# Designs tried in a protein design chat: VH-VL binders against Non-structural maintenance of chromosomes element 1 (nse1). Part 23

Target 1, 232 residues: Non-structural maintenance of chromosomes element 1 (nse1), of Schizosaccharomyces pombe (q53ek2)
Amino acid sequence: MEKERQDGLSDKHKFILQYIMCRTAGVDNEQVRELVQEQYGETATVEDVINELNNSLHNFDFKIKRVQDQLDGRLTLHFQNLSGDPVSQMATPYPPVQIELMRKIIEWIMKCDDYQYSLTTLQIQKLSRKEMGLAPSVIESHLHTFERDGWLRQREGIWTFTNHALAELDAYLHNEYESNLYECNACREIVIAGYVCDCGYCLHVYCCKHLAHVNCINCNTPWANATVIGRW
Below, E stands for the ipSAE of ESMFold2; O stands for the ipSAE of OpenDDE; V2 stands for 0.75 times the mean of E and O plus 0.25 times the DockQ between their complexes.

## First folded at step 7 (VH-VL; framework fv_ciduvectamig_arm2)

Design u03 (at its last look DockQ between E and O 0.50; V2 from the best seeds 0.00; counts 0 for: pae E 6.3 > 2)
Fold by OpenDDE, look of step 7:
Structure u03 (fold): chain C 232 residues (1-232), chain A 125 residues (1-125), chain B 110 residues (1-110)
Amino acid sequence: as target 1 above (232 residues)
Amino acid sequence: QVQLQQSGPRLVRPSQTLSLTCAISGDSVSDDSVAWSWIRQSPSRGLEWLGRTYYRSKWYDDYAVSVKSRITVNPDTSRNQFTLQLNSVTPEDTALYYCARDTSYGDFLYYFDYWGQGTLVTVSS
Amino acid sequence: QSALTQPASVSGSPGQSITISCTGTSSDVGGYNFVSWYQQHPDKAPKVLLYEVSNRPSGVSSRFSGSKSGNTASLTISGLQAEDQADYHCSSYTTSSTYVFGGGTKLTVL
């Protein structure tokens, strides 16, 4: 790899960093791999480059985090600001009302019943109307913005966090909603799509699949009998 | 690059507390993609994992059952280091002690990728 | 938790292939695919060869490969070289969120 500049990063590393930073919703690991190979050759790894970047970034309270999709294991890289309130530090500048709405949506998702960690459009509209006095059309507009910007995803009118949101809100969620969240026993990440056994053992959908377990490895109860976390 | 530098007494008397420090450079002790472990090695017992500390929006500690009642692994964010305390030591605790980083990098890749230089600690009266 | 079981020693001639086994339980080797292998030369810290049973970190030779069946993981070294003479250690993450190591294997290249 190229020699580091005085600031500890080569031009190529800075280029890669910029590439990741410009993609606020996260970057596919494969895309970054291709970029790294283009810059440094086939022997260079994403991990090595990211580690080197992080070695520099930590001094500024920034980090590139790799997130694994809870369903299919897809890896994405995310530039994170580790300082301050992550909700207030969203990359996209939102009006105060949208920030407040996001905070409420986060709360509603985290406190929703039956481990769903998701909300319907109608639920959001009803709650927003009740608590914020927002019209349905306004809510729709804001939801569209959140979706566009990679904070929320929807399938058939059901809304939940994106991988980007989970990455950015990780500390916030632990701090504010510790009693409302599950952690994966395998990777210690928050679970919004997975299984929880009656014994308390919890795994992401992907983690369970990757480990090729049919039964809970803690108590040997079939996962088929476990409680499903999330809508997926 | 990540470097781990160990320090601490090399001689400890029986019943006293073994204390070691591992200074981290090139990474943060509060990095949420890694963990910081202590491992010891002896001819009789080989490599033995003792415990770790790590940050995942909160601090976690895991300890080996064999030393759980006597061990404390503490992070020091201000100095970017972590420490080992092992209480009530006996000659059986004589070993080469390593600090190490175990890594996951956002997924579950549990292995030790960086090691300290090792510290031989002898428990003797 | 008890250490993983490794042969105390193995030997081979240059160019040969050797295999080192690591046997645990359903709570460690058989529980997760989080088995790692380390090479240790005299007066050196262990160096990771394989993680997650069969994955090689950057810089590790393709001569090193790994597999797992049941509660037994295996490290295979192909095309044995003099420089491969070292101690080899297996490790596994456990269902109790701890690590366990094997007893270590001394490899002698004849």
Scores: ipSAE 0.273, ipTM 0.744, lowest interface PAE 2.4, mean pLDDT 90
Fold by ESMFold2, look of step 7:
Structure u03 (fold): chain C 232 residues (1-232), chain A 125 residues (1-125), chain B 110 residues (1-110)
Amino acid sequence: as target 1 above (232 residues)
Amino acid sequence: QVQLQQSGPRLVRPSQTLSLTCAISGDSVSDDSVAWSWIRQSPSRGLEWLGRTYYRSKWYDDYAVSVKSRITVNPDTSRNQFTLQLNSVTPEDTALYYCARDTSYGDFLYYFDYWGQGTLVTVSS
Amino acid sequence: QSALTQPASVSGSPGQSITISCTGTSSDVGGYNFVSWYQQHPDKAPKVLLYEVSNRPSGVSSRFSGSKSGNTASLTISGLQAEDQADYHCSSYTTSSTYVFGGGTKLTVL
């Protein structure tokens, strides 16, 4: 029998919580589902366990955020501290110049031209020199640190946010960049990979595929004609 | 275990505001994987979804067209509850009112898995 | 009036199968696969039976099944039992980000 505790969480719930907390870059939902079924039985759902955890965690300004990959819909779970500014919470392992660079990279990504929400290494080097006076070799070093630490990802020298970064920066991006920000009309999450119709209706790549519609449901314009958000 | 407990008056006069409260236990009103709905039921109209509030990085509301000009659904995070406010009621607003949790996560399930006990509200002079 | 059309009543004998239809439009039942079904006993809140047309949440009997063709969804109850006597409601999410319900079907178990 599970022992009931004053905080409302069983030892099995606390085990699941610790599993997620120990994997700071996020945990695949299917791995957590397997663990939940092992601990609670074959019919148990991850959704119910996470909801119960979050009810208790909110009392301490923590939560587990579900992040859906914007391209393939893969769900990952991320432990978050809701107190304070997310960028300043990142600050402890970084010297001030790296914190300033991260704030600038966030700004440059959010304000980039042509809905790209991504920057090339060369664009970052150029902007860093212009706005911060930093040498290209310093930028390369810092970018690799941000990649190693799970804040940025790149493909062929094109840099953008990881799902980990989106989860941690969610409140910051909404607070500081609301006018530059697109939200998915299906799930209300930030879009850095998706489509925006001329009418303003916006969907993640995955959400658009999941709805199985050829046309925007708001204005009936084909999604093939919509503006692409992100480089993917 | 998620439970929804309703409270509020059972009699409201025409032209006044109908206000109902739904207290949540076993989940948070700010849970960003669900939404919180109000639904009413009458013998003549059956079930009618009225609106919802939900948190996804900020608060959103969706309202049925039939009541959009008169309805407000508000979360209260400090008390872990949400409320229905329906202005300018008429006898046609007499119904059994339910609060419900709208279950959705990444793949958009869109059904009501937990319901309150219901509050019968009569609008009469 | 409801946006979704259901028969007002259906009946069946114990052990038989019955089917309840739910007809909408391309803006709801036909536009999405977000159809759900609810059972409601007298003086009780509705209880979900199916979501996404045919999926059963935990704890719902496999005697309840669902399907959809075009703008019409169907709930089938097999192995009818006396306890199945209730009202049954369909619901759909719409392309306007709202929900609509059917008018309800009263099931009588003979």
Scores: ipSAE 0.082, ipTM 0.643, lowest interface PAE 6.3, mean pLDDT 85
ESMFold2 (binder alone), look of step 7: mean pLDDT 91; pTM 0.935

Design u04 (from s02 with heavy chain A106P A107S A108G; at its last look DockQ between E and O 0.61; V2 from the best seeds 0.00; counts 0 for: pae E 4.6 > 2)
Fold by ESMFold2, look of step 7:
Structure u04 (fold): chain C 232 residues (1-232), chain A 126 residues (1-126), chain B 110 residues (1-110)
Amino acid sequence: as target 1 above (232 residues)
Amino acid sequence: QVQLQQSGPRLVRPSQTLSLTCAISGDSVSDDSVAWSWIRQSPSRGLEWLGRTYYRSKWYDDYAVSVKSRITVNPDTSRNQFTLQLNSVTPEDTALYYCARDQGIPSGFLYYFDYWGQGTLVTVSS
Amino acid sequence: QSALTQPASVSGSPGQSITISCTGTSSDVGGYNFVSWYQQHPDKAPKVLLYEVSNRPSGVSSRFSGSKSGNTASLTISGLQAEDQADYHCSSYTTSSTYVFGGGTKLTVL
């Protein structure tokens, strides 16, 4: 038998919530779906449980957000704190200089050349030395910390946002960098891995594959000729 | 549980504006995981999707091409409702109008309507 | 006329299995998995039976199943029951950011 608490959540709901909260970099939606079915039965839906959690959470300025990966479409669930400054919330355990570095990295990624939405380690080192006076060893330490904590990811020394960071920063990026961002015409999410046609029509890598079009639906130009967004 | 309750006039004269309201309980019109649609049904055309509104960091609208020049779907966050406005109606707009929750954009590729209003029969005549 | 083609009517006896087809194009049914099916009893709003071709929402009987081949999606009702007598509609999302519906199929249980 379930037992209700004053907060209106059952013990099973609290278990699901804690499972998601403990995985700050996000948790696979299908793993949570399986857990929901184990706790509530085979006919239970993760969508209903998450909706009930969010109804309770929004009064405390929290929510659980579902994020679709831009390359493979995998859905992950992310616990968000909606209060305060998003960058400060992301970097709560960090000293002020690391918080300011994160703000600068966000700016540099959003304003980088050639639709890359990513920076090399060397680019970050040069920009941080020029704009913040930080030594290269300090930058490498901070980047390691941001990667470990799930805010940035890298491939061969090329750094960009994680899905977790995109979820936390969504409103901030729209408010502060509206002229520098691209949104997917299929799902309306920010694009850092995708394609943009000369006509302005833009798709995530996954959305383009999932729609199974070889040409842009707006101007009929082949996607093979479109500008690539991101380095993936 | 989500429930959609419709209201609005059942008789509208040609050239006037049809205006219907859908009140939401058990969810928010600004829920950024769903969209809010209007669909109508007539014997001659069956079910016909008209348009939707949804919130994803800002408000978006999508409209069927056949009505795009005449339709507006508006959210009302203070009343937790969304409205259909269809301008310059003709007898061809006579139909049973439904509001529905749309499981499409902004997330996932599910694209179905899981909750429907009770329906409002609107007659355009005279 | 509707963008998706369904038979106008089908019939079957209790216990029988029946199949309702929904034919579109490569720009909707054929190219995507965005097909959904709705049951509508007289004077009632439609109720979703299937989404993404074959997935059942919570509370929908396993007697309802779906499939797709090429540009044609199919709804199968096994173990037909009297309460299955209703209209059935298919729907698909399209590359034009719209939804399209079939013309509907009236199922008569004999």
Scores: ipSAE 0.287, ipTM 0.702, lowest interface PAE 4.6, mean pLDDT 86
Fold by OpenDDE, look of step 7:
Structure u04 (fold): chain C 232 residues (1-232), chain A 126 residues (1-126), chain B 110 residues (1-110)
Amino acid sequence: as target 1 above (232 residues)
Amino acid sequence: QVQLQQSGPRLVRPSQTLSLTCAISGDSVSDDSVAWSWIRQSPSRGLEWLGRTYYRSKWYDDYAVSVKSRITVNPDTSRNQFTLQLNSVTPEDTALYYCARDQGIPSGFLYYFDYWGQGTLVTVSS
Amino acid sequence: QSALTQPASVSGSPGQSITISCTGTSSDVGGYNFVSWYQQHPDKAPKVLLYEVSNRPSGVSSRFSGSKSGNTASLTISGLQAEDQADYHCSSYTTSSTYVFGGGTKLTVL
């Protein structure tokens, strides 16, 4: 690889870092792989470059995190600020009211009943009206902003976290909602799409598939009988 | 690049505690995409995984059943290192000990050791 | 957990292909596709050759390939070279969230 400059990063590394940083919603691992190969040749790996970048970034309380999609296992890379409150440090500047709304939405999602980890538009509207006095049209506008900026996704009016949001909010969620979250026994990441066995053993949808589990490896109960986490 | 540098006593008496340190450079002990393992090697038993420590919003430890009751793997974030403690050692614990980086529990499910320390021969003898 | 079973030694002439087997159980080799292979020269730490049965890290020669059937994984070295003389170790992740290694195979290039 190219020699590092005095600041510890080569121009090529800086270029790759910039590429990742500019994509606030995350970047597909394959795209970064292509970029790395373009810059350093076919023998270069994303892992090596990311490790070197992180070695420099940690001094500034930044890191690049890999996130695996809980359903299909797709890998994305995310630039993270590790300093301070992640909600307050969102990449996109939001007015205070939007930040507060996001905090509430996070809370509502995490405390949602029946392992759903999701909310309908109507639920959000009702709760927001009640707790913040926001009009439905305003809420819709903010939700659109959150979706556009890659924090929330919606399918048929059901809202939940994106992979980017999970990456950014990981520490925050563990700190604030530890009693309300599940962790995957395989990869130790938060589960918003997966299964939890009656014995407490929990896996992401993808982790379960990838490990080819038919039964719970802890108690041998079929996963078909497990509780479903999330709406997917 | 990632480098692992081992240190610690090379001679331990029976019933005492074996202690080794692995200093990390080029990565962080709290990197949430990797794990940090101890592995030993002997002519009689070959390579044997002993245990690991890793950070995923909180610290986790996994240990081999064979040494679970005697082993502790601890991270030290202040010094960017991790340690091995093996209690109540016997001559059977004589081995070449390695620290290694484990790619096993990151997002990606790559379970292998990509970086190794230089190894430390530890002899248990009276 | 018991070590994976490898042949103690294998030999081959330059240019030949050799295969090293690694046999485990349904709780390790047969349970997951998380088999890795390592090359170890004298007085050196092991170096990873393959992960997830058949994937090569960067810098590893294409002469090294891997496969798995049932509870047995295999490392194949094609176009054998003098530098390939070393010990080879297989490893597998287990259903108990641990690692198990094979007994190691000494490869001699004749």
Scores: ipSAE 0.382, ipTM 0.770, lowest interface PAE 1.6, mean pLDDT 90
ESMFold2 (binder alone), look of step 7: mean pLDDT 91; pTM 0.940

Design u05 (from s02 with heavy chain Q103L A106P A107Y A108D L110P; at its last look DockQ between E and O 0.36; V2 from the best seeds 0.00; counts 0 for: pae E 15.1 > 2)
Fold by ESMFold2, look of step 7:
Structure u05 (fold): chain C 232 residues (1-232), chain A 126 residues (1-126), chain B 110 residues (1-110)
Amino acid sequence: as target 1 above (232 residues)
Amino acid sequence: QVQLQQSGPRLVRPSQTLSLTCAISGDSVSDDSVAWSWIRQSPSRGLEWLGRTYYRSKWYDDYAVSVKSRITVNPDTSRNQFTLQLNSVTPEDTALYYCARDLGIPYDFPYYFDYWGQGTLVTVSS
Amino acid sequence: QSALTQPASVSGSPGQSITISCTGTSSDVGGYNFVSWYQQHPDKAPKVLLYEVSNRPSGVSSRFSGSKSGNTASLTISGLQAEDQADYHCSSYTTSSTYVFGGGTKLTVL
């Protein structure tokens, strides 16, 4: 009796898991909430279902992670592999040279000056030529592949991490680039689009708008005077 | 299922440190999808959130303004528990203290407490 | 941190509907949709009834519903029953990454 009721719940959990797994670049949290309510009724919550999935997934070194967009606050869910080297897992289908390029791009983004946390296509081409001997046409091909696969995004030739990449790289960035990191004082997540006050208080663009304070709450300096992080 | 078992003294003298422990079963104190909170309740003030600890790539804590200068919440991964230390207590700290699991951490909803300890009534008196 | 305002007590007869209010500020109830409600019987720990304003966890009766308008959240209990006699607490997450609670409402079922 209890086992057969458990088997029925497993089918609905499996459906939700497959929905998230098939959308490797992430899935809108509200779409998953609607599916959970459709499958389990209006009293069901996405949080309960995701927690139950994560308890099972942990045994296989997988996790579903929730990510908030730094500009508009939109929440997405990402299926994450916890095993192995994060960069190698991101670039599993790629040849070794392309994996090394991804490691270099991560380094260049994290260590770029003027708080930009982003690089132009030209900057990537110049750095790749200097540090790896790669031709510009090769770089454009590789960047297209990284964009297609959901690891990097660009706007008018300015490249940075996707939310999916930030989720996969979270521990790696904390371990390897601790001195180059800004963390949001509201949510503790890495900031690549936001503001940092002279006092060190830092917020995502969305968190700053959502808090609706004209001045930094730590030192009362206007946010209009803060240093902008990222290009957005 | 998750269970929270509290322990600690029921009587504390003024100016001393109140120390309570919450042992966790069915989950880990280092579970990076939840936070671990202390909440107290008195007839005059009702429920009052005191603070929490959580792990996300490193340990963080947040404390209520009213107790921030006196409170520490510490995780203990080896014993799978977390503690409340409240310094320089006064009779105003007399309350029923609960530990609780928070299903969210900053910006990770849903921000409610799903499992609570049994409660520990602490009296601060000479 | 800001305290949330609830009525101290409310009463109703079996079968009636009642509503308990919870008023906060733009830094908590008005700024976020992270309002929760808890039921507490004597000598027991609180038990969650609603989260995110209106969502019911598994095992909570559909007689409990929630809403929010501006800085005020509301818990509605329909079809009052004797076991609904308890204390009811609202809570909200704040923009300072903290929680605040209301003062509590004692529901008496006549």
Scores: ipSAE 0.000, ipTM 0.472, lowest interface PAE 15.1, mean pLDDT 85
Fold by OpenDDE, look of step 7:
Structure u05 (fold): chain C 232 residues (1-232), chain A 126 residues (1-126), chain B 110 residues (1-110)
Amino acid sequence: as target 1 above (232 residues)
Amino acid sequence: QVQLQQSGPRLVRPSQTLSLTCAISGDSVSDDSVAWSWIRQSPSRGLEWLGRTYYRSKWYDDYAVSVKSRITVNPDTSRNQFTLQLNSVTPEDTALYYCARDLGIPYDFPYYFDYWGQGTLVTVSS
Amino acid sequence: QSALTQPASVSGSPGQSITISCTGTSSDVGGYNFVSWYQQHPDKAPKVLLYEVSNRPSGVSSRFSGSKSGNTASLTISGLQAEDQADYHCSSYTTSSTYVFGGGTKLTVL
C-alpha cells in the first residue's frame, strides 16, 4: 500500500473513501473489494483498507461501518456520521413532514406487535392518516422515496428497515427503543430477523445458521421451538 | 496507525490487585467494529486470553472462565484507554501481559488480534 | 478451556516446507472456522499471520498458508527462511465466545 500522507490517507485511500461516501445507501463489500484490488493489487484486502480509513476517520467523528445482512450474511459498507442525531442527519434532504413520517414509521416498526418489526402499506397508511392527516397517495409517495433512498424496503407490501437504515439508526434505536429491541447474543447487533429462545437467547437468522443452527447454545432447546423475530 | 501503550506496576504482592492500563492511539476505545482484549503469556501456560471490552451502542464485557471471578476490564473513553484489574493474585498470575485489539472479520465478530501492546511483565511475589 | 495442542517444536532447512498442527475440539477448532495463527519472535509481541483458517492480512507472505480438517488446523510455511525462526501460536474462537490458544510451537531453521 502507498504511504499515507500527513493527513493519514493516501490518494488511493481517499479515492476508495469517496467511492463509499458517494453511495449513501451503502456499497456491497464485493464492489469495494474489486476497487481495492484495482488500486492496490490482488493481495490487498478490504479489511485492511477500511481499517486504515477508520483510523483516520475517527478523529472527525466519521466511520465506515460494516453491516452483515441478518438473513444471508451479505456484507455492505456504510459511511456514518457519528455526530448528532442520525435521523436529523439523513443524507437525503427531506422536508420536515417526511422526516416526521420517518420517525413515526421507525416507532411503529419498533413497537410492532409479535416481534414482526415490519408494517404493511395499509397499516402505515392508516396510522399516518390518523396521526399526521396524510392522504394515502402522499404516504405512498413518501414510502417510495424512502425505498428509493435505501431506508426502507418492501416485499409484497410489507415494509421494514434496510441494512443501511439499521446502520445509521443503530444508536438512535438503542436510545429510543431499548425496551423494544433485541440484540444478537453473538454479534451484539439489533435483531429484526432472527430467533429468540424462551430462555432469552437471541440470534440473527444468519448467526444462528452459522453458529448454532440446531439448538440454543444457552439452554439447548431446539430453535424450532423459538420465537421468530421479523417477517422473512 | 493504531498503537497500544501499556503501563502499570510490574510487581504485585499476593492477594493484591494487579492493575494495568492500555492507552490507545489511532483508534477509539468505543469503536463499534473492534474489541479490546487482555492476554497474558507464561512459560507454563502459554498464551491465555483473559477478557475484553467493546462498545456496541452500549458496553459489553467478556471474560475467560478461569479468571471471571477476579477480573474486570474497563474502558475509559475520556482518556481513550482500557484497563485490567485482576484481584486476589497469586504467583500463578505471574506473566507477560498484553493488551490487544480484537479485529473482527468483515463482520462484527472479533476473531483475531491485529495490534498488540508492548507487553508488561508482572511478577507476583511477596 | 484447555489449550489447543501444538507440537512443542519443529525444524526445517531453508527452502523446505514445514507444517504445524493445532488440535482442538468440536467446541473450538472443530466448531468454527475462526482459527488464527501468530508468529512471535523473541522479545516481541505476537503478530497475526492467518485468520479464519487461511486468510492472510496485508503484508503477510504468501509462504504462509492454513487449512483445517475436523478438529485440527494446520499452518504451512513454504520456502522456509532463516527469518521464520520463531514461536508460532494458534488460536480459536470458542462456542463459549472466548478465545483459546495453543501451547505454542518453536520453529528452528537449521
Scores: ipSAE 0.022, ipTM 0.620, lowest interface PAE 4.5, mean pLDDT 89
ESMFold2 (binder alone), look of step 7: mean pLDDT 92; pTM 0.944

